# Ledger of designs, part 27: VH-VL binders against q20498r280to473

Target 1, 194 residues: q20498r280to473
Amino acid sequence: LELTDLYMRTGKKVPVIVEKCCASIEDQGIVTGIYRQCGIQSNIQRLRAKFDSGAEPDLHEFGQRDIYSVSSLLKQYFRQLPNPLFTYQAYPKLIEAFEKEDSLSEKVESLRFSLETMPEAHYRTAKFLMEHLTRLCKSKSLTDMTSKNLAIVWSPNLFRPPPTLNGADTHLLSGLNVHTAICDFFIENSESLF
Short names: E, the ipSAE of ESMFold2; O, the ipSAE of ESMFold2 at other seeds; V2, 0.75 times the mean of E and O plus 0.25 times the DockQ between their complexes.

## First folded at step 14 (VH-VL; framework fv_relatlimab)

Design e4 (at its last look DockQ between E and O 0.97; V2 from the best seeds 0.00; counts 0 for: pae E 2.3 > 2)
Fold by ESMFold2 at other seeds, look of step 14:
Structure e4 (fold): chain C 194 residues (1-194), chain A 120 residues (1-120), chain B 107 residues (1-107)
Amino acid sequence: as target 1 above (194 residues)
Amino acid sequence: QVQLQQWGAGLLKPSETLSLTCAVYGGSFSGYYWNWIRQPPGKGLEWIGEIDHSGSTNSNPSLKSRVTLSLDTSKNQFSLKLRSVTAADTAVYYCARTRDRVSDDYFDYWGQGTLVTVSS
Amino acid sequence: EIVLTQSPATLSLSPGERATLSCRASQSIRDYLAWYQQKPGQAPRLLIYDASNRATGIPARFSGSGSGTDFTLTISSLEPEDFAVYYCQQHFDWPLTFGQGTNLEIK
C-alpha cells in the first residue's frame, strides 16, 4: 500500500507501524548494531503478520527477546513501498540539489523546496523517520552506529531511481554512493530540513 | 488443565491422504500456535508445521508441498492433511502447542500420538 | 536449517549417578534450546527451555546449561524413572529441529 493511500484510508499522517517501531527502538533498541544486525526470520515474519492483520501489537515483548526483528521489519517496510519514501518524483530534484556546489545554507534551502514537493504523507513520514535517526545518533557510543553507519544501512530502503532514470549498472552504482551521502546529510541536518 | 486429544485413520495405502484432527480442551485456543510433529518408528522427531487461531500457517519446507493445515475455531480443533503418502510417512504423529510469544517455539503440551502406517 | 547433534548416542549408568548429555548446534542459537524426555509409548515431555529454565513440575535434579552452539543437560542423581530417551530442540528459527536423541539406559 502506497503511503498516500494509507493516509487517506486511516487519517494518520505517519503509518502506525513506523510510529510503533521507532518508539520501540528508542525504548529498547539502544543496543549494539541496531539497524545493522538482522532479527530472527520467524520473529520478523510473525511481527509483520500482526501488523498486516490490522492489529497494533505491543512491541515490548519483541524488544525483550529480539529487538532486531523490530528494526529489521521497519527497514523492510520502507524497502517495499511502491513509491519510495523520498518518492520517484522528488528523486531527481533531491539528487541535483544535493550535488550542486552551494553553500550549506543554499543547499539546505534547495533541499527543503524539493522535499516540500512530496505528498504530505511522504513528507511527514520522512520528517518522523529522519528525526528518529537523528535522536538515535546521540547514542552511538552504546550502539556503534554513527550517522554514516545508519545512512549506509538505511539509504537502500529510502531511495529508488525512477524506472526511466535507471540506466546501465554504472548509473545505479553512482546513485548508491549518493544515496548514502544524502541520507547522512538528512540525518545530520534534519532540524533545518523539515 | 490443557489437554490435546487427537484422532484419525492409522492405516493408509500409498498415494492416499493422511488426515488427522486434534481437539483442544481446558484452555484458550487463541494466543498459541498449534503444531504437528512426527516420529518415524525408532527415529527422531520432525516438525511438520503450525497454524494459529486466525488460520495463518507455516510449514517445514521439506513437507510443505504436501501439507495442508486447517482450523475449526467453533470446535477448538485443528487438522493435518498430508497428500500422496508413501512408506516413508509411517510415523507416530503428535499435535502440540507453542505459545504465541517471541522465541517461545518449544512444545509444552502434546497429544498422545497417533501411529500412521503406510503399507509398502 | 539448524542441525543439532547429540552425544553420546547411548549413555549407560546406574541410579544415583550423574548424567551429562550434550547437544551441539550447527550455528549459534543463542540460548533458545529446549530439552525433552521421552519414554516408550509416550509423547515427549518438556524438561528445559531457554537452555536453563526448568519447565513447571520438573525436579531440581534436572538442569540445563550452555549458549551459542554447545549445550548440556545434567541429571545430578539419577532416579529409576529417569532412564529414557532425551532430545534437544532448537526454538530459535524455522524449521524447528530436534537432535537425534540420547538413550539413557540402566547399566
Scores: ipSAE 0.582, ipTM 0.831, lowest interface PAE 1.8, mean pLDDT 91
Fold by ESMFold2, look of step 14:
Structure e4 (fold): chain C 194 residues (1-194), chain A 120 residues (1-120), chain B 107 residues (1-107)
Amino acid sequence: as target 1 above (194 residues)
Amino acid sequence: QVQLQQWGAGLLKPSETLSLTCAVYGGSFSGYYWNWIRQPPGKGLEWIGEIDHSGSTNSNPSLKSRVTLSLDTSKNQFSLKLRSVTAADTAVYYCARTRDRVSDDYFDYWGQGTLVTVSS
Amino acid sequence: EIVLTQSPATLSLSPGERATLSCRASQSIRDYLAWYQQKPGQAPRLLIYDASNRATGIPARFSGSGSGTDFTLTISSLEPEDFAVYYCQQHFDWPLTFGQGTNLEIK
């Protein structure tokens, strides 16, 4: 289900699965390689099914036995969105704004403007997720996950080029690791961007 | 005390559909996964699949295309259908319970077993 | 699929002796291993879960140990009723799988 449609169904701008998984990770997931290490596949699938049914599963139990299933599920949730978190529609503007040779303040302003063009559910969920990742970076000595490490594992789940973008543009952008770079920038600058 | 009692036809011809039912007594039906396991005569055990109270199922990939799991919550029963059987499906079939807890997929209660023979 | 290999296939001992049964997993399953006892004509009985936790009603002479890929069931002093087939089962991930069994027989 698309984020705007989920918002219309539930009245919540941030999906329950995102809120609960982030809270669980901040509570029990300050562990080595969070978001890098994979959980057990059956636990991930069962947890997803519980959320899809409208239940609010007890993530404390998951955190005790397989916290990496919680972090794996959250990444998978974003990867499977029909329109990615940083929408197809905003994607060209975000990349253009990020790559332009501007001062930091000009880059932040341009990115803010582009982010604000996204539908409300996408904007609010992006704000929530980036703030979560920013807070998590404060625990890098315990997790071995810097802002860059988080960007590496998160960016494939957050950005997809629109299907209409020509192959040369797509090849150049993916070959330069731009998705990781912009994701890292968002994590480092979330307070000023959102 | 929780008790699982199972029944179904014990003799089949090739290509027929195996059908077994398990009833749960003396305990809650919710909060658990309800499983089928089989054991060919003189051989080891093979997990077939599970169903939960909501009707969600997961099956062994080796059998998934032929397996249907179902439940009747009003009767606290769950059922296995295995279609297109062959002699290789001859086994004792067990129903069994696992807890709906993270990584607790060990079987604490078992049915009495039903021998299903598929003629050659 | 996670393959469990039990050894030995057959173990011949007398009452009062110590039995040691082995189970090896094809990949790490942490401590998510269970042991079962099965007598002829009966369903398996759960003995051990999470590698080392005894199920309710299981005598203290049964103990489990190990983690990762290498696991052991120990029966410290065999009673006549302990001669049966023993199976390990991983409860780590789907499909759930069992070892091929160890037949513990009376010498």
Scores: ipSAE 0.527, ipTM 0.805, lowest interface PAE 2.3, mean pLDDT 91
ESMFold2 (binder alone), look of step 14: mean pLDDT 92; pTM 0.949

Design e5 (at its last look DockQ between E and O 0.94; V2 from the best seeds 0.00; counts 0 for: pae O 2.8 > 2)
Fold by ESMFold2 at other seeds, look of step 14:
Structure e5 (fold): chain C 194 residues (1-194), chain A 120 residues (1-120), chain B 107 residues (1-107)
Amino acid sequence: as target 1 above (194 residues)
Amino acid sequence: QVQLQQWGAGLLKPSETLSLTCAVYGGSFSGYYWNWIRQPPGKGLEWIGEIDHSGSTNSNPSLKSRVTLSLDTSKNQFSLKLRSVTAADTAVYYCARTRDKTSDDYFDYWGQGTLVTVSS
Amino acid sequence: EIVLTQSPATLSLSPGERATLSCRASQSIRDYLAWYQQKPGQAPRLLIYDASNRATGIPARFSGSGSGTDFTLTISSLEPEDFAVYYCQQHFDWPLTFGQGTNLEIK
């Protein structure tokens, strides 16, 4: 289900699964390699099934036994969105704004403008997620996860080039480099961007 | 107190479908995973798969193409079908329960077992 | 798939003796290990879960220990009813797997 459709069905600007998982990670997930280490597959699949059914899983209990299943599920959720978090439509504008040789303040303004063109559900969810990741960076001495480390593991789940812009697998390698860089920039500058 | 009672045909020919049913007495059907486990004569135990109240299933990859798990919630029963059996499927088959709780996939209640023999 | 290797295959002891049964996992399973007892013609009976927690109704002479890859079931003073086959089972991830068993037999 697309984020805008979910917002229209539920009235919630940020999906419940995103809110609950981020809160759980901030509560119990200040641990080594959060978002880098993978959870137990059976726990991930069962958690997903519970959220898909509309149930209220006990994330505190899951976090006590396998917090990495919570973080793995959250990444999987974003990876599987039909329209990625930063949307196919905004993707060219975001990449262009990021790669332009501007001053920092001009780059922030250009990216902010492009982000504001996204549908409300995408904008609010992106703001929520980036602020979560920014807060986690403040615990890097405990997690070993810098903004760059988080960007490496998160960017594949957040950015997909529109199919009409892709030509071959060779371009995918180039896109991965810029996706990490822009994701790192978003994490480092989330307060100014959102 | 929870009790699991199982039944089904015990003698099959190759290529037939194994079909077993397990009834649950004295407890809630929801809040648990309902499992099948088998044990060839004189050998160890092999997990076949699980089903929950909603009908969601997970099966051992070694058997998944031949396994169908199902529920009848009105009768508190769950069933195993194993298609295209061979002599290698000869075993005692058990139904068993696990709690629907994180990493609690240990089996606290078991059925009495059903010996299924597949002719050579 | 997580492989559990039990040792010894057969353990011959007398009532009153201490039994020590081992289970080794092919990868870390944290403390997600269970132990079962099985007598002839019966289903397995859960003894221990989470490596060290006794199941309901299990006598105190049964204890479990270990974490990671190496686990032990100890029976402090064997009773006649304790001579049976013992299996370990990992409850860490799918597929759920069992060890091949240790036959605890009377000497």
Scores: ipSAE 0.448, ipTM 0.787, lowest interface PAE 2.8, mean pLDDT 90
Fold by ESMFold2, look of step 14:
Structure e5 (fold): chain C 194 residues (1-194), chain A 120 residues (1-120), chain B 107 residues (1-107)
Amino acid sequence: as target 1 above (194 residues)
Amino acid sequence: QVQLQQWGAGLLKPSETLSLTCAVYGGSFSGYYWNWIRQPPGKGLEWIGEIDHSGSTNSNPSLKSRVTLSLDTSKNQFSLKLRSVTAADTAVYYCARTRDKTSDDYFDYWGQGTLVTVSS
Amino acid sequence: EIVLTQSPATLSLSPGERATLSCRASQSIRDYLAWYQQKPGQAPRLLIYDASNRATGIPARFSGSGSGTDFTLTISSLEPEDFAVYYCQQHFDWPLTFGQGTNLEIK
């Protein structure tokens, strides 16, 4: 389900799965390699099924046995969105703003403008997620996860070039490094961008 | 005191569908996964699959294309269908319970077993 | 899938002796291992879960140990009713899998 459609159905601008997983990670997930290490597949799929049924599972119990299933589920959720978090529509403007501006202040302003063109559900969820990742960076001595490490594992789940930019999937590889770089920039500058 | 009691046809011809039912007595149906496990004569145990009270299922990939798991919550019963059987499907079939808890997929209660023989 | 290899295939001992049964996993399963006892014509009986936790009603002579890939079931002093087939089972991930069994028989 698209984020805007979910917002229209529930009245919540940030999906419950996103809110609960982020809270669980901040509570129990200050561990080595969070978001880098994979959870147990059966735990991930059972947890996803509970959320898909409309339940609000108690993630404390899951986190006690397999916190990496919570972090894996959250990445999977974003990877599977029909329109990525940073929408197909905003993608070319975000890339242009990031690549063209050399001044930090002007880059932030141009990116902020482009981010504000996204639908409200995408904007609010992006704000929520980036602020979560920014807070998590404060624990890098415990997790071994710097902002760059987080960007490496998160960017494939957040950005997809629109099909209209090219007709071949091979151009996804040419944009891979920029996705990591822009994601790292978002994590480092979330307070200014959102 | 939880009890699992199972029944179904014990003699089948090749290509028929195996159908077994397990009834749960003396306990809650919700909060658990309900499983089928089989054991060919003189051999080890093979997990077939699970179903929960919502009807969500997960099955052994080796059998998934032939397996249908279902439940009847009004009767506290769950069932296994295994399509297109061959002699290799001859086994004792057990129903069993696991808790709906993270990584708690050990079987604490078992049915009495049903020998299913597929003629060769 | 996770393969469990039990050794020995057959263990011949007398009542009063100590039995040591081994189970090795093809990859780390942390401590998510269970042990079962099965007698002829009966369903398996859960003995141990989470590698070392005795199930309700299981005598203290049964103990489990190990983590990662190497696990052991120990029966400290064999009783006549302990001669049976023993299976390990990983409860780490799908598909759930069992070892091939160790037949503990009377010498």
Scores: ipSAE 0.480, ipTM 0.796, lowest interface PAE 2.6, mean pLDDT 90
ESMFold2 (binder alone), look of step 14: mean pLDDT 92; pTM 0.947

Design e6 (at its last look DockQ between E and O 0.97; V2 from the best seeds 0.00; counts 0 for: pae E 2.2 > 2)
Fold by ESMFold2 at other seeds, look of step 14:
Structure e6 (fold): chain C 194 residues (1-194), chain A 120 residues (1-120), chain B 107 residues (1-107)
Amino acid sequence: as target 1 above (194 residues)
Amino acid sequence: QVQLQQWGAGLLKPSETLSLTCAVYGGSFSDYYWNWIRQPPGKGLEWIGEIDHSGSTNSNPSLKSRVTLSLDTSKNQFSLKLRSVTAADTAVYYCARTRDKVSDDYFDYWGQGTLVTVSS
Amino acid sequence: EIVLTQSPATLSLSPGERATLSCRASQSIRDYLAWYQQKPGQAPRLLIYDASNRATGIPARFSGSGSGTDFTLTISSLEPEDFAVYYCQQHFDWPLTFGQGTNLEIK
């Protein structure tokens, strides 16, 4: 389900699964390689089924036994969105803004304008996620996950070029590097961007 | 205390469908995964699959094309059907319970076992 | 799938002796290993879960240890009722799998 449709159905600007998983990771997920290491597949699938059924799974229990199932589920959620978090529509504008500006302040301003073109559900969820990742970077001594490391594992789940983008095969190889760079920039600068 | 009691036909011809039922007494039905496990005579144990109270199933890939697991919550029963049996399916079949807790897929209670023989 | 290899296949001992049974996993399963005892004509009986936790009602002479890929069940002083077949089982991920068994028989 698309984020805007979920917002209209529930009245919540940030999906419950995103809120609960982020809180769980901040509570119990300050561990080595969070978001890099994968959870146990049966736990991930059972946890997703519990959320899909409308149940409220006990994430404290998952955190005690397999916290990486919570972080894996959250990445999977974003990867499977019909319109990615940063949307197909904003994607070219975000890439252009990031590549064009040389000064930090102008880059932030240009990216901020482009981010504000996204639907409110996408904007608010992106803000929530980036602020979560920014807070998590403060624990890199415990997790071994810098902002760059988080960007490497997160960017494939957040950015997807539109299917109609010309030169997709060549762009895909080139775009993977820029996706990490822009994701890292968002994590490092989330306070000023959102 | 929890008890699992199982029954079903013990003698089959090749190509028939094995059908076993397990009834649960003395405990919650909905807080657990309900499993089938088999053991050929004189051999080790093989997990067949699980079903939860919602009817969601997971089965051993080696058997999943022939396995149907089902549930009757009004009777606190669950069932195994194994289609197209051969002599290789001759085994003692057990029903068993696992907790609905994270990574707790060990079997704390077992049924008494049912020997199913498939003639050659 | 995760393969569990038990050794030895048969262990012949006398009452009062110490038994040591091994189980090796084909990949790390952390501490998600269980041990069962099975006597002729009976269903398996859970002894140990999470590698080292005794199930309710299991005597203290049974202990489990190990993590990762190498696991051990120890019976410190064998009683006559302890002669049976023992299975390990991983409860890490699907499909759930068992070792092939160790037959602990009376010498």
Scores: ipSAE 0.542, ipTM 0.806, lowest interface PAE 2.0, mean pLDDT 90
Fold by ESMFold2, look of step 14:
Formats: C-alpha cells, structure tokens, sequence
Structure e6 (fold): chain C 194 residues (1-194), chain A 120 residues (1-120), chain B 107 residues (1-107)
C-alpha cells in the first residue's frame, strides 16, 4: 500500500509500523550494528504478518528476543513501498539539488524546497524517520553505527530511480554513491531540512 | 490441562492423500501455532508445518508442494493433508503446539500419534 | 537448513550414574535449543527449552547448558524411568529441525 493511500485510509500521516518500530529501536535497539545486522527470518515474517493483520505485536518481546527483527522489518517496509519514501517524482529534483555545486545554505534551501513538494504522508514520514536516525547517531559509541553507516544500510530502502530512466546502468553506478551521500546528508542535516 | 487428540486413516495405498485431524481440548485455540511432526519407524523426527488461528501456514520446504494445512475454528480442530504418498511417508504422525511468542518454537503439548502405513 | 548432530548415538549406563548428551548445530542458534525424551510408543516429552530452562514438571536432575553451536543435556543421577531416546531441536528458524537422537539404554 502507497503511503498517501494509507494516510487517506487511516488519517495518520506516519504509518503505525514506522512509529512503533522507531520507538522500539530507541528503547531496546541501542546495540551493536543496529540496522546493519539482520534479524531471524521467521521472526521478521511473523512480525510483518501481525502488523498486516492489524494486530498489536509485543515489540518489547521482539526487542528482548530478536531486536534485529524489528530493525529488519522497518527497512523491509520502506523497501517494499510502491512509491519510495522520497518518491519517484521528487527523485530527479533531489539528486539535481544535491549534486549542484552550491554553498551549504543554498543546497539546504534547494533540498527543502524539493522535499516540500512531496505528498504530505511522504514528507511527514521522511521527517519522522530522519529525525529518528539523527537521534540514533548520538549512540554511535554503543552501536558502532555512524550517520555514514546508517546511510549505507538505509539508502537502498529509500531511493529508487524511476523505472523509465534512460541510461540506467550508468546512473545506477553513480546513483549508489549518490544515494548514500544524500541519505547521510539528510541524517546530518535533518533539523534544517525538515 | 490442555490435551490434543488426533485421528485419521492409518493405511493408505501409494498416490493416495494422507488426511489427519487434531482436536484441542482444555485450552485456548488462539495464541498458538498448531504443528504436525512425523517420525518414520525407528527414526528421528521431522517437522512438517504449522498453522495459526488466522489460517496462515508455514511448511517444511522438503514437503511444501504436497502439504495442505487447514483449521476449523468452530470445532477447535486443525488438519494435515499430504498428497501423493509413497512408502517413504510411512511414519507416526503427531500434532503439537508451540506458543505464539518470539522464538518459542518448541513443542510443549503433543498428540499421542497416529501410525500411517503406506503399502509398497 | 540447520543440522543438529547428537553424540553419542548410544549411551549405555546404570541407574545412579550421570548421563551427558551432546548436540552440535551447523550454525549458531544462540540459546534456542530444546531437548525431548521419548519412550517407545509415546510422544516426545519436552524437557528443556532455551538451552537451559526446565519445562514445567521436569525433575531437577535434568539440566541443559550451552549456547551458539554446542549444547549439553545432563541427567545427574539416572532413575530407571530415564532410559529412553533423547532428541535436541532447534527453535531458532524455519524449518524447525531435530537431531537424530541419542539412545540412553540400561547397561
């Protein structure tokens, strides 16, 4: 389900699965390699099924037994969105704004403008996630996860070039580097961007 | 307090479908995964699969193409069908329960078993 | 698939002796290991879960230990009713798998 459709159905701008998983990670997920290490596949699948059915899974229990299933599920949720978090529509503008040789202030302004063109559900969910990752960076001495490390594991789940993009092989090679870089920039500058 | 009682046909010919049913007494049907496990004569145990109260299933990949798991919530019963049996499917079949808790896939209650023999 | 290898295949002891049964996993399963006892004509009986927790009603002479890949079931002083086949089972991930069994027989 597309984020805007979920928002229209539920009235919530940030999906419950995103809110609950982020809270769980901030409570129990200050552990080595959070978001880098993968959870047990059966736990991930069962946790996803519980959210899909509308049940209220006990995330405290998952955090005690397999916290990496919670973080794995959250990444999987974003990866499986039909329109990625930062949308196919905003993607070219975000990449262009980020790659342009500008002062930091001008780059932030351009990115803010492009982010604000996204549908409300995408904007609010992106703000929520980036602020979560920014807060998590404060615990890097315990997790070994810097903003760069988080960007490496998160960017594949957040950015996809539109399917009809001409020259995809060349762009994909540069896009992998760019996706990590822009994600890292968003984590480091979330306060000024959102 | 909880007890599992199972039944089904014990003698089959090759290519037939094995069909077993397990009834749950003295406890909740919800909040658990309901499992089938088999044990060939004189050999070890093999997990067949699980079903929950919503009808969601997971099966051993080695058997998945032949296995159908189902439930009847009105009777607190769940069932196994194994298609296209051969002599290799001769075993004692058990129903068993696991808790719907994280990484708690151990079997705390078992049925008494049903010997199913597939003639050669 | 996670393979569990039990040793020894057969353990021949007398009542009053200490039994030590081993289970080795082909990959780390943390502490997600269970032990069962099975007598002829009966269903398996859960003894231990999470490597070291005794199930309800299991006598204190049964204990489990280990983590990662190496696990042990210990019966401190054998009673006549303890001579049976013992299985380990990983409850880490699908498919759930069992060891091949250790036959604990009376000498």
Amino acid sequence: as target 1 above (194 residues)
Amino acid sequence: QVQLQQWGAGLLKPSETLSLTCAVYGGSFSDYYWNWIRQPPGKGLEWIGEIDHSGSTNSNPSLKSRVTLSLDTSKNQFSLKLRSVTAADTAVYYCARTRDKVSDDYFDYWGQGTLVTVSS
Amino acid sequence: EIVLTQSPATLSLSPGERATLSCRASQSIRDYLAWYQQKPGQAPRLLIYDASNRATGIPARFSGSGSGTDFTLTISSLEPEDFAVYYCQQHFDWPLTFGQGTNLEIK
Scores: ipSAE 0.540, ipTM 0.809, lowest interface PAE 2.2, mean pLDDT 91
ESMFold2 (binder alone), look of step 14: mean pLDDT 92; pTM 0.946

## First folded at step 16 (VH-VL; framework fv_relatlimab)

Design g1 (at its last look DockQ between E and O 0.90; V2 from the best seeds 0.70)
Fold by ESMFold2 at other seeds, look of step 16:
Structure g1 (fold): chain C 194 residues (1-194), chain A 120 residues (1-120), chain B 107 residues (1-107)
Amino acid sequence: as target 1 above (194 residues)
Amino acid sequence: QVQLQQWGAGLLKPSETLSLTCAVYGGSFSGYYWNWIRQPPGKGLEWIGEIDHSGSTNSNPSLKSRVTLSLDTSKNQFSLKLRSVTAADTAVYYCARTRDKVSDDWFDYWGQGTLVTVSS
Amino acid sequence: EIVLTQSPATLSLSPGERATLSCRASQSIRDYLAWYQQKPGQAPRLLIYDASNRATGIPARFSGSGSGTDFTLTISSLEPEDFAVYYCQQHYDWPLTFGQGTNLEIK
């Protein structure tokens, strides 16, 4: 289900699965390789099924036995969104603003403008996720996950070029490495961007 | 005390469909996964699959294309169908329970077993 | 899929002796291993889960140990009713798999 549609159904700007998984990771997931290491497949699938059914799974229990299933599920959730978190519609402007040869302050301003064009559910969820990742970076000595490491594992789940752009306007694309770079920039600068 | 009782036809010809049913007594049907396991004569055990109260299923990839798991919540029963059987499907079939807890996929209660023989 | 290899295939002992049964996993399964006892014509009986936790009603002479890939079931002093086939089972991930069994027989 698309984020805006979920917001209309639930009245919540940030999906409950995102809120609960981020809280669980901040509580129990300050562990080596969080978001890099994969959870047990059966736990991931069962946890997803519980959220899809509207159940309230016990994330403390999952965190005790397989915290990587919680982090794996959260990445999977974003990867499977019909319109990615950083929407198809905002994608060209975000890439253009990021790649423009500007000062840091000008780049932040341009990106802020482009982020604010996203639907409310996408904007609020992006803010929530980036702030979570920024807080998690404070624990890199315990997790071995820097902002760059987090960007490597997160960017494939957050950015997809629009199908028509991918076929029509290849000069706009710098390849998949730009997704990591912009994601890293968002994590490092989330306070200024949102 | 929980008790699992199972039944179904024990003699099949090749290409027929195996059909077994398991009834749950003395306990809750919800909050658990309901499983089928088989054991060829004189050999080890093979997990077939699971179903929960909502009807969600997970099956052994080796059998998934031929397996249908189902339930009847009004009767606290769950069933196995295995299509297109061959002699290799001859085994004792068990129903069994696992808890709906993280990584608790160990079988605490078992049915009595049903020998299914496929001959021709 | 996770392969469990049990050894020995057959263990011949007398009542009162100590039995040691081994199970090796093809990859780390942490402590997510269970042990079962099976007698002829009966369903398996759960003995141990999470490598070392005795199931309800299992006598203290049964104990489990190990983690990662190497696991052991120990019966400290064999009773006549303990002569049976023993299976290990990983409960780490799908598909759930069993070892091939160890036949504990009376000498």
Scores: ipSAE 0.648, ipTM 0.853, lowest interface PAE 1.4, mean pLDDT 91
Fold by ESMFold2, look of step 16:
Structure g1 (fold): chain C 194 residues (1-194), chain A 120 residues (1-120), chain B 107 residues (1-107)
Amino acid sequence: as target 1 above (194 residues)
Amino acid sequence: QVQLQQWGAGLLKPSETLSLTCAVYGGSFSGYYWNWIRQPPGKGLEWIGEIDHSGSTNSNPSLKSRVTLSLDTSKNQFSLKLRSVTAADTAVYYCARTRDKVSDDWFDYWGQGTLVTVSS
Amino acid sequence: EIVLTQSPATLSLSPGERATLSCRASQSIRDYLAWYQQKPGQAPRLLIYDASNRATGIPARFSGSGSGTDFTLTISSLEPEDFAVYYCQQHYDWPLTFGQGTNLEIK
């Protein structure tokens, strides 16, 4: 289910699974390699099934036994969105704004404009997730996860080129590893971008 | 105290379907996974699969193509069917329970076992 | 799948002696290991879960330890009823797997 459709059905601009998993990670997930290390597959599958059924599982219990299942599920949720978090529609403008050679201030302004064109559910969820990752960077001495390390593991889950852009422009952008760079920029500058 | 009692046909010919049933007494059916485990004579134990009260199943990949797990919540019973048996399926079959808690896939209650022999 | 290797295959001891049984996992399973006792003609009986937690009703002479890949079950002073086959089982991930067993026999 798309984020906009979920918002229309629930009235919440940030999905419950995103809110609950981020809170759980901030509570119990300040551990080595959070978001880099993978959880236990059976726990991930069972946790996903509980959220899919509309239940609200006790994430404190998961945090005690397998916190990496919570972080793995959250990445999986974003990877499997029909329209990615940063939408197919905004993707070309975001990449163009990021790659343009200009000052930091001008780059932030251009990116803010492009981000604000996204549907409300995407914008609010992106803001929520990026602010979560920014807060998590304060704990890098405990987790070994810098903003760059988080961007490496997160960017594949957040950006997909539109299928109709599989031509020359999309092909080159995929080869430049730009998704990690823009993700890192978003994490480092989330307060000015959102 | 929870008790698991199991029954089913103990002698099969090759290609037949093994069918076993386990009844649960003295406890809730929900909040648990209901499992089947087998033990060939003189050998170790092999997990077959699990089913929860909603009917969701997970099975050992080695057996998944032949296994059907089912439940009857009105009778507090769950069942195993194993299709197309061969002599290699000769074993004692156990039903067993695990809690629906994170990483608690240890078996606290077991049935008494049913010897199933597949004749050649 | 996660392979559990138990050693020794057979352990011959007398009542009153201390038994130490080993289980080694093919990958780290943290502390998600259980131990069972099985006597002829009976279902396995849960002794230990989470590597070191005794199940309800299990005597204090049974203790478990270890984490990661190396685990032990210790019986501090053997009673006559303790001679049986012992299995370890990982409860880390699917498929759930058991060790091949250690036969604890009377000398």
Scores: ipSAE 0.621, ipTM 0.837, lowest interface PAE 1.5, mean pLDDT 91
ESMFold2 (binder alone), look of step 16: mean pLDDT 93; pTM 0.950

